# VHH binders against StAR-related lipid transfer protein 6 (STARD6), part 16

Target 1, 220 residues: StAR-related lipid transfer protein 6 (STARD6), of Homo sapiens (Human) (p59095)
Amino acid sequence: MDFKAIAQQTAQEVLGYNRDTSGWKVVKTSKKITVSSKASRKFHGNLYRVEGIIPESPAKLSDFLYQTGDRITWDKSLQVYNMVHRIDSDTFICHTITQSFAVGSISPRDFIDLVYIKRYEGNMNIISSKSVDFPEYPPSSNYIRGYNHPCGFVCSPMEENPAYSKLVMFVQTEMRGKLSPSIIEKTMPSNLVNFILNAKDGIKAHRTPSRRGFHHNSHS
Key: E = the ipSAE of ESMFold2; O = the ipSAE of OpenDDE; V2 = 0.75 times the mean of E and O plus 0.25 times the DockQ between their complexes.

## First folded at step 6 (VHH; framework vhh_7pa5_2)

Design s2 (from p51a with A33S S59N D99E Y112V; at its last look DockQ between E and O 0.02; V2 from the best seeds 0.00; counts 0 for: pae E 16.1 > 2, placed apart)
Fold by ESMFold2, look of step 6:
Structure s2 (fold): chain B 220 residues (1-220), chain A 123 residues (1-123)
Amino acid sequence: as target 1 above (220 residues)
Amino acid sequence: QVQLVESGGGMVQPGGSLRLSCAASGFTFSDYSMSWVRRAPGKGPEWVSTISWSGGSTNYADSVKGRFTISRDNAKNTLYLQMNSLKPEDTALYYCAKEQYYDFSSGYSFDVWGQGTQVTVSS
């Protein structure tokens, strides 16, 4: 399969979602994070758009989101995030395993996703992804194999303060398995808000110059 | 201090057109989604349209789709609503709002700061 061609096509689809002018319905607003949705054209389910402000430049934010080595330290939606194949500096395949959701009502899924980063005019950076067949990682009985339709992150500068980014995230996940549509619709917006909050916490920790030791001092 | 000043309303015959403007000040306009909301006499507020901070996404109420166009000029801190094929049912005070909020369970919430601009469509 020509993964580079697939990656380039996926980036164009995410760019198209970012330019889309119609049909979005806001489904949650919390802590200045807005989640909107509309019907997916790829499967029976929703395409989600999530908007938030991140106190980091677009270049650094996109590098942080693309970096694989510390993804599970901040992305609380995942148990596992492994790069399983590198195609080039801008393109890789990853295997992910999610946490359970909705108080155990949604069991963990795994995904095999092609990930691609592209830089655009105006300091806009797009990280796009979609699920692909990768024969070295076939579905296993341990997890339901989900499928991500074209999705990703768009990082752009805030005009007043270019040290801050406008982050737009698109999510188009087919969870597979036997699930009530209502439990997915009830759970997804909150999970997407939490993703942005966790990314904000993660990038703050990334900017700490020295992290040689965590004391086990929890209070709450 | 946030200020939103609506203008461009007036009296027009059915089938006519109007262009509303909303001048924004006191905040970084290009960082926020903007909406138009209207209030007809004796009726509650009705969401009309929303445009994202970049202008890349727009949404419309079913009652105005194909007739109204929302736009923005971030360099001039101005939001617009082009209204074509106007009907008597479009008669209302029109407000612009900073950001649209939607609670899935309770509906739309809007930051309205101006007095609105009156649109009257009558034969």
Scores: ipSAE 0.000, ipTM 0.160, lowest interface PAE 16.1, mean pLDDT 82
Fold by OpenDDE, look of step 6:
Structure s2 (fold): chain B 220 residues (1-220), chain A 123 residues (1-123)
Amino acid sequence: as target 1 above (220 residues)
Amino acid sequence: QVQLVESGGGMVQPGGSLRLSCAASGFTFSDYSMSWVRRAPGKGPEWVSTISWSGGSTNYADSVKGRFTISRDNAKNTLYLQMNSLKPEDTALYYCAKEQYYDFSSGYSFDVWGQGTQVTVSS
């Protein structure tokens, strides 16, 4: 499987979503975050568009979202986020396991996703994700394997302040299993808002060097 | 008691129109996607249309696309199916059904059904 080709294609699709301003329905507005949705063309579900402002440059924000090491520390929706295979400097495969959702009514899902960061002119960066088949990580009986259709983060500079970023997130997740589409639709917007809030908190925390208190043991 | 009651069926000529209604009771109607399913004589059930809980999303079988319109009034706990350009092939008992769950491999599952309303399209 040509993962690089898939990654590039996925990035293009996300770019397309970002350019498409038609047919979106606002479903939630909270804390200056807007969630919109439209019917997905990829599966029987919704494509979500989430918009918010992050007080960080696009380059730093995109790096923050792309890096795997700290994801579990700020993304409260996840139990596991592991890179399982590096393809190149800009592309890897990750294994993700979610927490339970909707007050435990939705059991955890796991995903095998191809992640790709692409840098565009104008200081716009896109981190795209799409589920792929990876034989080394087959589905387990412990989790329901979900499927991410083309998803991604678009990080762009704010016109008024390049130190700030407009973050647009596209989510197109097929949870699979026996789930009520209504429950998913009702709970998803809040989850998406929370993700943005968590990202905001996470990136702030990442900037603050942990003052490891040098306990100067003054041996008097 | 959870109940769905269909109405609005009848006999019409080809090219005619009917509007079906389904009155829901005994559950929070606005929390669930609703569907129409039909069963023709001697045939298995056929999914016709689904509408999301909010009414923001609708889906149709290819056989009825462009001719049928599903809608709902959550304030009235009522589901509707506007059927235009009816064909003899549309002759069936039409059921409204409450969503239980959706599985990507098997499609919609329903836990509550109405008694059905008969639609007959004949010259």
Scores: ipSAE 0.263, ipTM 0.627, lowest interface PAE 1.5, mean pLDDT 92
ESMFold2 (binder alone), look of step 6: mean pLDDT 80; pTM 0.795

Design s3 (from p51a with S106G G107T Y112V; at its last look DockQ between E and O 0.11; V2 from the best seeds 0.00; counts 0 for: pae E 6.9 > 2, placed apart)
Fold by ESMFold2, look of step 8:
Structure s3 (fold): chain B 220 residues (1-220), chain A 123 residues (1-123)
Amino acid sequence: as target 1 above (220 residues)
Amino acid sequence: QVQLVESGGGMVQPGGSLRLSCAASGFTFSDYAMSWVRRAPGKGPEWVSTISWSGGSTSYADSVKGRFTISRDNAKNTLYLQMNSLKPEDTALYYCAKDQYYDFSGTYSFDVWGQGTQVTVSS
């Protein structure tokens, strides 16, 4: 399987979502974080767009989001986030196990996702992901295997305040199993706001100098 | 230098409509949330409405909700306020304002104002 080609195609799909300004319906706004949705073209469900301002440069923010070792310390939606295969410096496969959601109404899912980071002109960094088949991690009876359709993070600068990022996140998750779509629609917006708030808290706990000084871009 | 220039004010009868514009220059308009604030005669400033940097989030004071609509055109560096069903209580000098910076509390903070445009609602 050509994971690099899949990764590159997935990044182009996320770029397309970021450029598409039509058809979005706001479903929640809280603490300067906005969640919008529209029908997915990939499955029966929603594509979500989440926007916010993060007090971290695009390079540092994208490195924080791309790195795997600290993910579960700040991402309260996850039990497990394990890099199971590294393809190269900017591409890996991870195994993810979620917490339960909606007061236990959504049992944990697991995912096998290809993750890719790419730098674009204008100091825009994109982390894109999509579920893939990976023979070493077949579905098991322990978890319902979910599927992430093309999704990810777009980190771009506030031009006049480059220590701050405009963050746009796309989420396109097929939870699978026997699950009411209305439960997902009622709970996902709040969970997405909380994701951004938890990322802000995680970045604060790993606070770096206001300018870069001691690490390289993680996709190098 | 940051410049905000409001226009579109005037006199209108109760129940009428006006559309305000704010031309922005001297900063990257699409980076910042923007607001409308008004000052009635003898009163301090009253927040009216705020719109996020992308235009994806809007909020309104209870006194104008359902009657006013904030919007922005980032390609034209312009902020708008559509005001419908105007009342005498809406009489004020209307300013557009630029958000100062992101803060961790999630509260907008406005640091630059225009010169204002007068809206007068009277019989």
Scores: ipSAE 0.042, ipTM 0.506, lowest interface PAE 6.9, mean pLDDT 85
Fold by OpenDDE, look of step 6:
Structure s3 (fold): chain B 220 residues (1-220), chain A 123 residues (1-123)
Amino acid sequence: as target 1 above (220 residues)
Amino acid sequence: QVQLVESGGGMVQPGGSLRLSCAASGFTFSDYAMSWVRRAPGKGPEWVSTISWSGGSTSYADSVKGRFTISRDNAKNTLYLQMNSLKPEDTALYYCAKDQYYDFSGTYSFDVWGQGTQVTVSS
């Protein structure tokens, strides 16, 4: 499987979503975050568009969202986020396991996703993701394997303040299992808002140098 | 100075159509959500529609949903409102308003208003 080709295609699809300004319905607005949706063309479900402003430059924001090491520290929706295969400097495969949602009514899902960061002119960056088959990580009975159709983050600078980013997130997820579409539709917008809020908090925390307490062991 | 200038208003018969425009200047248009608000005679202001900075997200008052379409051209710093199937109840002064952020709730969090353009729907 040509993962690089898939990654590039996925990024292009996300770019397409970002350019498509038609047919979106606002379903939630909270804390200056807007969630819109329209029917997905990839599956029987919704494509979500989430918009917010992040107080960080596009480059730093994109790096923050792309990096795997600290994802579970700020993304409260996840219990596992592991890079399982590096393809190149800009592309990897990750294994993700979600927390239980809706007071445990929604069991954890796991995903195998191809993640790709692409940098565009004008300081716009796209982190795209799509579920792929990875034989080393087959579905397990422990988790319901979900499927992400082309998803991604589009980070662009605010023109008035390049230290801030316009963030657009696209989510197109098949949760699979015995979940009613209605439950997903009801809960997804709030989850998406919370993700953005978590990202905001996370990136802020990332800027704060951990005061490693220099314990001066005064050996007297 | 931040300025909003509305145009395109007029008198139309019920069932008719109008397209309003709002020219924006003095700020980075593409960084802000924009809204249309209207005020009918003897009534308070009524939120009509909001569009996100990208143009990707739009919301409408129930009273205009399905009939009005908000859009924007960031390259031209222009906001639009296509009004179809106009009703006498749509008669109002229509204002373009700059949103402080992303507000689709109909809350009046606007920091700048235009002078308005009159829309009259009458037989």
Scores: ipSAE 0.814, ipTM 0.896, lowest interface PAE 0.6, mean pLDDT 93
ESMFold2, look of step 6: ipSAE 0.006; ipTM 0.398
ESMFold2 (binder alone), look of step 6: mean pLDDT 80; pTM 0.807
ESMFold2 (binder alone), look of step 8: mean pLDDT 80; pTM 0.804
OpenDDE, look of step 8: ipSAE 0.363; ipTM 0.727

Design s4 (from p51a with S30R T50V Y112V; at its last look DockQ between E and O 0.36; V2 from the best seeds 0.00; counts 0 for: pae E 9.1 > 2)
Fold by OpenDDE, look of step 6:
Structure s4 (fold): chain B 220 residues (1-220), chain A 123 residues (1-123)
Amino acid sequence: as target 1 above (220 residues)
Amino acid sequence: QVQLVESGGGMVQPGGSLRLSCAASGFTFRDYAMSWVRRAPGKGPEWVSVISWSGGSTSYADSVKGRFTISRDNAKNTLYLQMNSLKPEDTALYYCAKDQYYDFSSGYSFDVWGQGTQVTVSS
């Protein structure tokens, strides 16, 4: 499987979503975050568009979102986020396991996703994700394997302040299992808002160097 | 002080068009979703349309869908409502509203309203 080709295609699809400003229905506004949706063309469900402003440059924001090591520390929706295979400097496969949602009514889902960061002119960066088959990580009986159609983060500079970023997130996820579409529709917007809030908090925390002053008491 | 000032209302014949404007001041306009709400005589407020802070997403009430278009210019701190194919039932006082909260399942909440602009559709 040509993962690089898939990654590039996925990025293009996300770019397409970002350029498409038609047909989006606002489903939630909260804390300066807007969640919109339209029918997905990839599956019987919704493509979600989430918009927010992050007080960080696009470069730093995209790096923050791309990095795997810290994801579990700020993304409260996840219990596992592991890179399982590095393809190149900009592309990897990750294994993700969610927390239980909706007060335990929704069991955790796991995903195998191809993640790709692409940098565009004008300081726009896209981190795209799509579920792929990876034989080394087959579905487990412990988790319901979900499927992410082309998803991603678009980080763009704010026109008035390049130190700030417009963050647009696209999500179209098949949760699979026995979940009714209605439950997903009801719960997804809040989850998406919370993700943005968590990202904002996370990136802020990442800037604060832990002044653990190693006082080297050189007792000579 | 947060202020919203509507303009562009008037009297038109059925099938006519109007463009409403709302000038916003006293807050960071670009940070908030904005809505149009209308109140017809003897009726409660009816939500008409909402637009995201970026302008990238919009929604409409079924009663105006296909006829009305919401837009915004963040550089000018202005919200717009293009109203086409106007009907007598569109007669109302139209308000610009700053969104505090919206959820498709629970409804709308606005923290700031303008004074409104009157739209009358009458033959």
Scores: ipSAE 0.222, ipTM 0.657, lowest interface PAE 1.8, mean pLDDT 91
Fold by ESMFold2, look of step 6:
Structure s4 (fold): chain B 220 residues (1-220), chain A 123 residues (1-123)
Amino acid sequence: as target 1 above (220 residues)
Amino acid sequence: QVQLVESGGGMVQPGGSLRLSCAASGFTFRDYAMSWVRRAPGKGPEWVSVISWSGGSTSYADSVKGRFTISRDNAKNTLYLQMNSLKPEDTALYYCAKDQYYDFSSGYSFDVWGQGTQVTVSS
């Protein structure tokens, strides 16, 4: 099984989603955050695009999103986020377990995802992901094993302030199990807005402890 | 004290053009996506178009694609709708709105609406 080839192919698909300007329906806007969707070509469901502004450079933002140590402290959608296998410095497999959604109507899912980071010209960084089979972590009776089709993050400089990032996130999640399609469609846009807000708060908290230690008496 | 004030409506013949404006005040305009919505006589609201906070992304209802262009000027806190090749079915009261949300069962909703500007297309 050639995980590196799969990772490179997945990055190409995410790059393609980022370049694709047609067929998107805006399903929610809030402050500087826009959520759009269109029918997935991978499964019966939606591909979502969420765009927001993060007050952090693209390099630091992509490193923050790629590192795993503090993920669950800020990503309120997750119970568990474990890197379970490292392939190289740019590529790993993670096991994630979600919180419940829609007031418990969507029970937690787990995922085994291949994660890959690639840096592009113009200070654009892409973190791409896709579910893979990993025999060491077979599905268990504790959770419904979901499937992430090609998805990820695109971090690029904001035109008006290049020290800030434009974050575009693609989500293409097959939840599996028996669910009303309308529950997913009703809850996903707000959850994606919240992800951007939580990432923004997480980056602030990540910097604040470092700045406090560096300045010992300063306030963020 | 959020206010949205539409202008630029009027009467035109089929095939004509109009440019609608929406002056925004009482909030940080450049932080919000903005929409145009219309209400034809005896009908409920119909979403027309939306533009992202920066102006970098736009979307249109199928009935107006290729004829209408949404734009914004964040320095002037103003939203625009350029309407070309107007048809009698475009006759409606046009509103600008902020903070779009789409509910699959109930359709589009918005945080704030303007008072509207009337567009009448008549032979």
Scores: ipSAE 0.006, ipTM 0.412, lowest interface PAE 9.1, mean pLDDT 85
ESMFold2 (binder alone), look of step 6: mean pLDDT 80; pTM 0.808

Design t1 (from q01 with T101Y; at its last look DockQ between E and O 0.53; V2 from the best seeds 0.00; counts 0 for: pae O 2.9 > 2)
Fold by OpenDDE, look of step 6:
Structure t1 (fold): chain B 220 residues (1-220), chain A 123 residues (1-123)
Amino acid sequence: as target 1 above (220 residues)
Amino acid sequence: QVQLVESGGGMVQPGGSLRLSCAASGFTFSSYAMSWVRRAPGKGPEWVSTISGSGGSTSYADSVKGRFTISRDNAKNTLYLQMNSLKPEDTALYYCAKDQYYDFWSGTSFQYWGQGTQVTVSS
């Protein structure tokens, strides 16, 4: 499997989503974060578009979002975020395990995702992710394997202040298992808002990247 | 407690070979991808190679492709780096790492790595 090709294609798709401003329905607005959705073309579900402003430059924001080691410290939706393989400097495969959601009604899911960061002209960066088949990490009975269709973060500078970023997140996830689509639709927007909020808090806390760190990994 | 101990470094002439080892403890070694990273004087860390937990997948930086080979012995909790056709530009402190992430400003950062082993390639 040509992971690099897949990664590049995924980034292109995310770019396409970002350029497509038609057909979005606003489903939630909270704390200056807007969640919109439209029918996915990849599966029987929704593609979500989440927009917010982050008080950090696109470069630093994308760096923060691309990091693996500290993800679980700020992303409260996850219990595990491990790099399982690195393809190159800009591409890796990640094993993600979610927390339970909706007061335990949604059991944890795990994902094997190809993650890729691409830098564009104009200080726009895209971190794309898509689930891939990685034979070394087959589905387990311990978790329901979910599937991420092309997802990603688009970090762009604010025109009025390049020290700030417009963050656009695209989420296109099959949770799989015995879940009602209605439950997903009902809960997803709030979760997405919380993610952005967590990211804002996280990046503030991690504004100064460390060249080397020894972190406690209680989940490894 | 995660511990990583690198060894096998030394001084070699250009074109020479070295084999680095990393002894790992404090975690289930076979469950994690392992990486080699190096830092040359005055430079930021540079990712060199990664091998998956099972050893079935490997990747290399362009600068070392065809010359370096990463491997592991999960029974011994040991990571290896065979370095052939060494060049002066390969001179660096070499680290093995369990977890890593990208740092825009400094390059590659790691959650866990050892003290490193010095590799010097010089005539």
Scores: ipSAE 0.030, ipTM 0.502, lowest interface PAE 2.9, mean pLDDT 88
Fold by ESMFold2, look of step 6:
Structure t1 (fold): chain B 220 residues (1-220), chain A 123 residues (1-123)
Amino acid sequence: as target 1 above (220 residues)
Amino acid sequence: QVQLVESGGGMVQPGGSLRLSCAASGFTFSSYAMSWVRRAPGKGPEWVSTISGSGGSTSYADSVKGRFTISRDNAKNTLYLQMNSLKPEDTALYYCAKDQYYDFWSGTSFQYWGQGTQVTVSS
């Protein structure tokens, strides 16, 4: 398995989603965050696009989203976020476990995802992800193993204020298990709005040193 | 609380060898990937190598591939870096890291990095 080739292909797919202007239906607008969707070409379900403005430069925002850092301190959708192997400085494999959703109707899933960051001209940075097999982390009975089809973040400068970022997120998650599309369609748009709001709060907390690392580190 | 203590650094001539060690405690060592990261004078951190929790997968930066070997002893909670054919460019402070958290604004994670061990390659 050539993880670098998979990562590069996945980045190209996310770039393509960002350039694609057709077929998107707006399904929620809240707090200046827009969620759109269309049918996925990868599975029976939706590809979602979430767009919002983050008051941080694209370079710092993308570094914040790429680093494994304090992800679970701000990403309220996750209970676990572990980097389980690194391929190179731009590419790693991550194990995530989600919280339950929809008042317990959607039980936790786990994912093994290849994560890749690439910097583009125009100060645009893309973090792309796709589920992969990693033999050291096989599916287990503890969680339903979900599958992320090509997905990720596009961080680009806001035209009116280049120190601010336009954040676009693509989500293409096959939840697996016995779930109706109706439950997912009902809950996903709000969850995606909340993700953008929580990311905004998380990067604001990083600019405040006392909140860095979630708790005080011991250091001589 | 995670504790990482690096050792084994020193002064060597070009072409020499050193073996770095990292003693780990405060977490289930075998459950986590571990990395070596180095910081040369006046430079930001540079990823050197990573080994998976089981030790089944390893990876290396191009600059060290073929010269450095990462390994771990999960029974002793210890991470190693064997450095051969050392070059002046390898001069740096070397850290072992539990690559679960990294504070990119400071370039270090006080929770997930040790104090470092200095490697100096000069004639």
Scores: ipSAE 0.582, ipTM 0.817, lowest interface PAE 1.9, mean pLDDT 86
ESMFold2 (binder alone), look of step 6: mean pLDDT 81; pTM 0.812

## First folded at step 8 (VHH; framework vhh_7pa5_2)

Design u1 (from s3 with S59Y K65E; at its last look DockQ between E and O 0.01; V2 from the best seeds 0.00; counts 0 for: pae E 15.6 > 2, placed apart)
Fold by OpenDDE, look of step 8:
Structure u1 (fold): chain B 220 residues (1-220), chain A 123 residues (1-123)
Amino acid sequence: as target 1 above (220 residues)
Amino acid sequence: QVQLVESGGGMVQPGGSLRLSCAASGFTFSDYAMSWVRRAPGKGPEWVSTISWSGGSTYYADSVEGRFTISRDNAKNTLYLQMNSLKPEDTALYYCAKDQYYDFSGTYSFDVWGQGTQVTVSS
C-alpha cells in the first residue's frame, strides 16, 4: 500500500472540503466555535466542519496538532494516541483509542490512521488523517474499530494578526458498532466543540513563555 | 428580546448593485453565525449565504456565488450582504437570520429572522 500517495490524496480531499463553501448546515455555535455539517459522500453520516480561532501562529498550531507525544495530555477524548509507524518526517501511522462518550452510551473506539502534514503557500498548513489497513494492528475484541474517512485540520493565519490562526477541522468518522446515526448526530457537535476548546487550552499550556523582555519602562 | 432589522433593499436594474444591512440586538451577536435567506414570490425560502461568528468563513448558494459577499461587523452588531451583478431572479424579500438550520434537501428552519427587506431587480 502506497501510504504516501494515500496521504497526499487525503490532504487534497481536505483541501477540497475547505474550499467547498456550499451546503453546510450550522448545527452548533458555542463559545465562539461554529460546527457545521453536510451529508458525507463517503458513508451514511455527516462530514463536520468546525471552526474557531486559536491564539497561535499556524506553524506552531500545526506542529502542536501534528505532534503525538502530548496529544493525550490535552485531548480529553482520547485514552491512547501512539505513533505506530513513521513513514517520513511528515507522515506516520497512529493508533488512537477514544474514551467512552455520551455518558458511557458510546463505548471506546480505536482507529488506525494515516496522518500527514502538508504546508501550503500563504502559511496554511493541513494535517490530514484517514484510516488505513495496517496488518500489524488488527482489530481487537477490546474495542470497536472505527473508520475515519478523510479528516483534517486546516490552520490558516488570521488576516489581522498572523500570530493567531483560524482553525478549521473536518471530521468524517464512521463509528461503526450498534450506534444509531441520531445519537451520533446529537452528540458529535458538542464533542467537536470540546476538542477545539481542549486544543486551545493545550496549546496555551505548551506555549513556552516567550521571554518577551518585560521592558521595564523604567520611568526614569 | 432578539431582534433583527434588515435594510438597504430597493429597486435596481439588471447588473446593478445593492448592499443590505441587518442590525442585530437582544443577543451576543459575535457568538453566532448569521445568514441571509430570501423568498421570492410564490416560492419557499432560499438560503443565500452564511458567515461564521468571526467572519473567517463564508458560505454561499451556488446561485449567488461570485456575485454576493456576506460580511459582518461584530462591533456594530451588523450583518451585511453586498449584492453585485444583480439579476431578475434575485428579486425577493431578503431576511437576515440567526442560527439557521438547513439541509441539502432544501428544508430550512430559522431560530430568529427579521421582517425582511425587498429587493427588486427589473428593467
Scores: ipSAE 0.006, ipTM 0.274, lowest interface PAE 10.7, mean pLDDT 89
Fold by ESMFold2, look of step 8:
Structure u1 (fold): chain B 220 residues (1-220), chain A 123 residues (1-123)
Amino acid sequence: as target 1 above (220 residues)
Amino acid sequence: QVQLVESGGGMVQPGGSLRLSCAASGFTFSDYAMSWVRRAPGKGPEWVSTISWSGGSTYYADSVEGRFTISRDNAKNTLYLQMNSLKPEDTALYYCAKDQYYDFSGTYSFDVWGQGTQVTVSS
């Protein structure tokens, strides 16, 4: 299977989402983070856009988001984040296992995602992702295999202060399994706000290393 | 017909232990996350613990973490709750629940409840 071609097409889809100004409905604004949504064209569910300001340059922010070894120290939505196959320096396949969502009402899912980072003119960096079939890691009985439709991060310089980034995240997740859809719709906006807050905390810790290491706690 | 039948409750002294069971029938047990929920007299439901469909992940309310252990046996269609170091505030009717979710109003909801098993912690 041509994973590089899939990765390049996925990046173009995320670029398209970033350029599209139509049809977005704001569904939450909290702590200067804005979550918008519209109907997905990929599945019966929503495409989410979440936007916030990160006090870090786009290059350093995108490297932080792309780095695999530190991901679970700051991303409190995940139990496991493993790179299971590297295609080249900017493309890999990862296996993720989520925490429970919606106060325990959504059991953990696992994902096999292709991840790709690309740098664009104007110091814009995009990390794009999409679930793929990877025969070496088939669905297991331990978890419901979810599916991420094209999604990712767009890191751009903030015009007024280029040491700051505008971070836009697109999320298009099909949770699968036997699940009430109302729980997803009620909890996803807050979960997305928390992701941005956790990323801000994580990158702050990278700028000022401490005497104590990071931990895998999923609480607040 | 979907049924959840709880058992194993009783009266114990503070510091005691009990093991609850929930027998499930009428659905494919191994496809669903399962939860324990409790209701003290005059109070609404309080989430206690959740276990993933495979048993690979477990979650606990802060009030019980370190004292209670949720488990499941998918071959026997049975959910368990081991309760150690019991306190008077653990006194409640304990239910197993299938498909826990928030509704549109933000209230905890469950598709299916059992009949419950009473746990009473009293000196």
Scores: ipSAE 0.000, ipTM 0.123, lowest interface PAE 15.6, mean pLDDT 82
ESMFold2 (binder alone), look of step 8: mean pLDDT 82; pTM 0.826

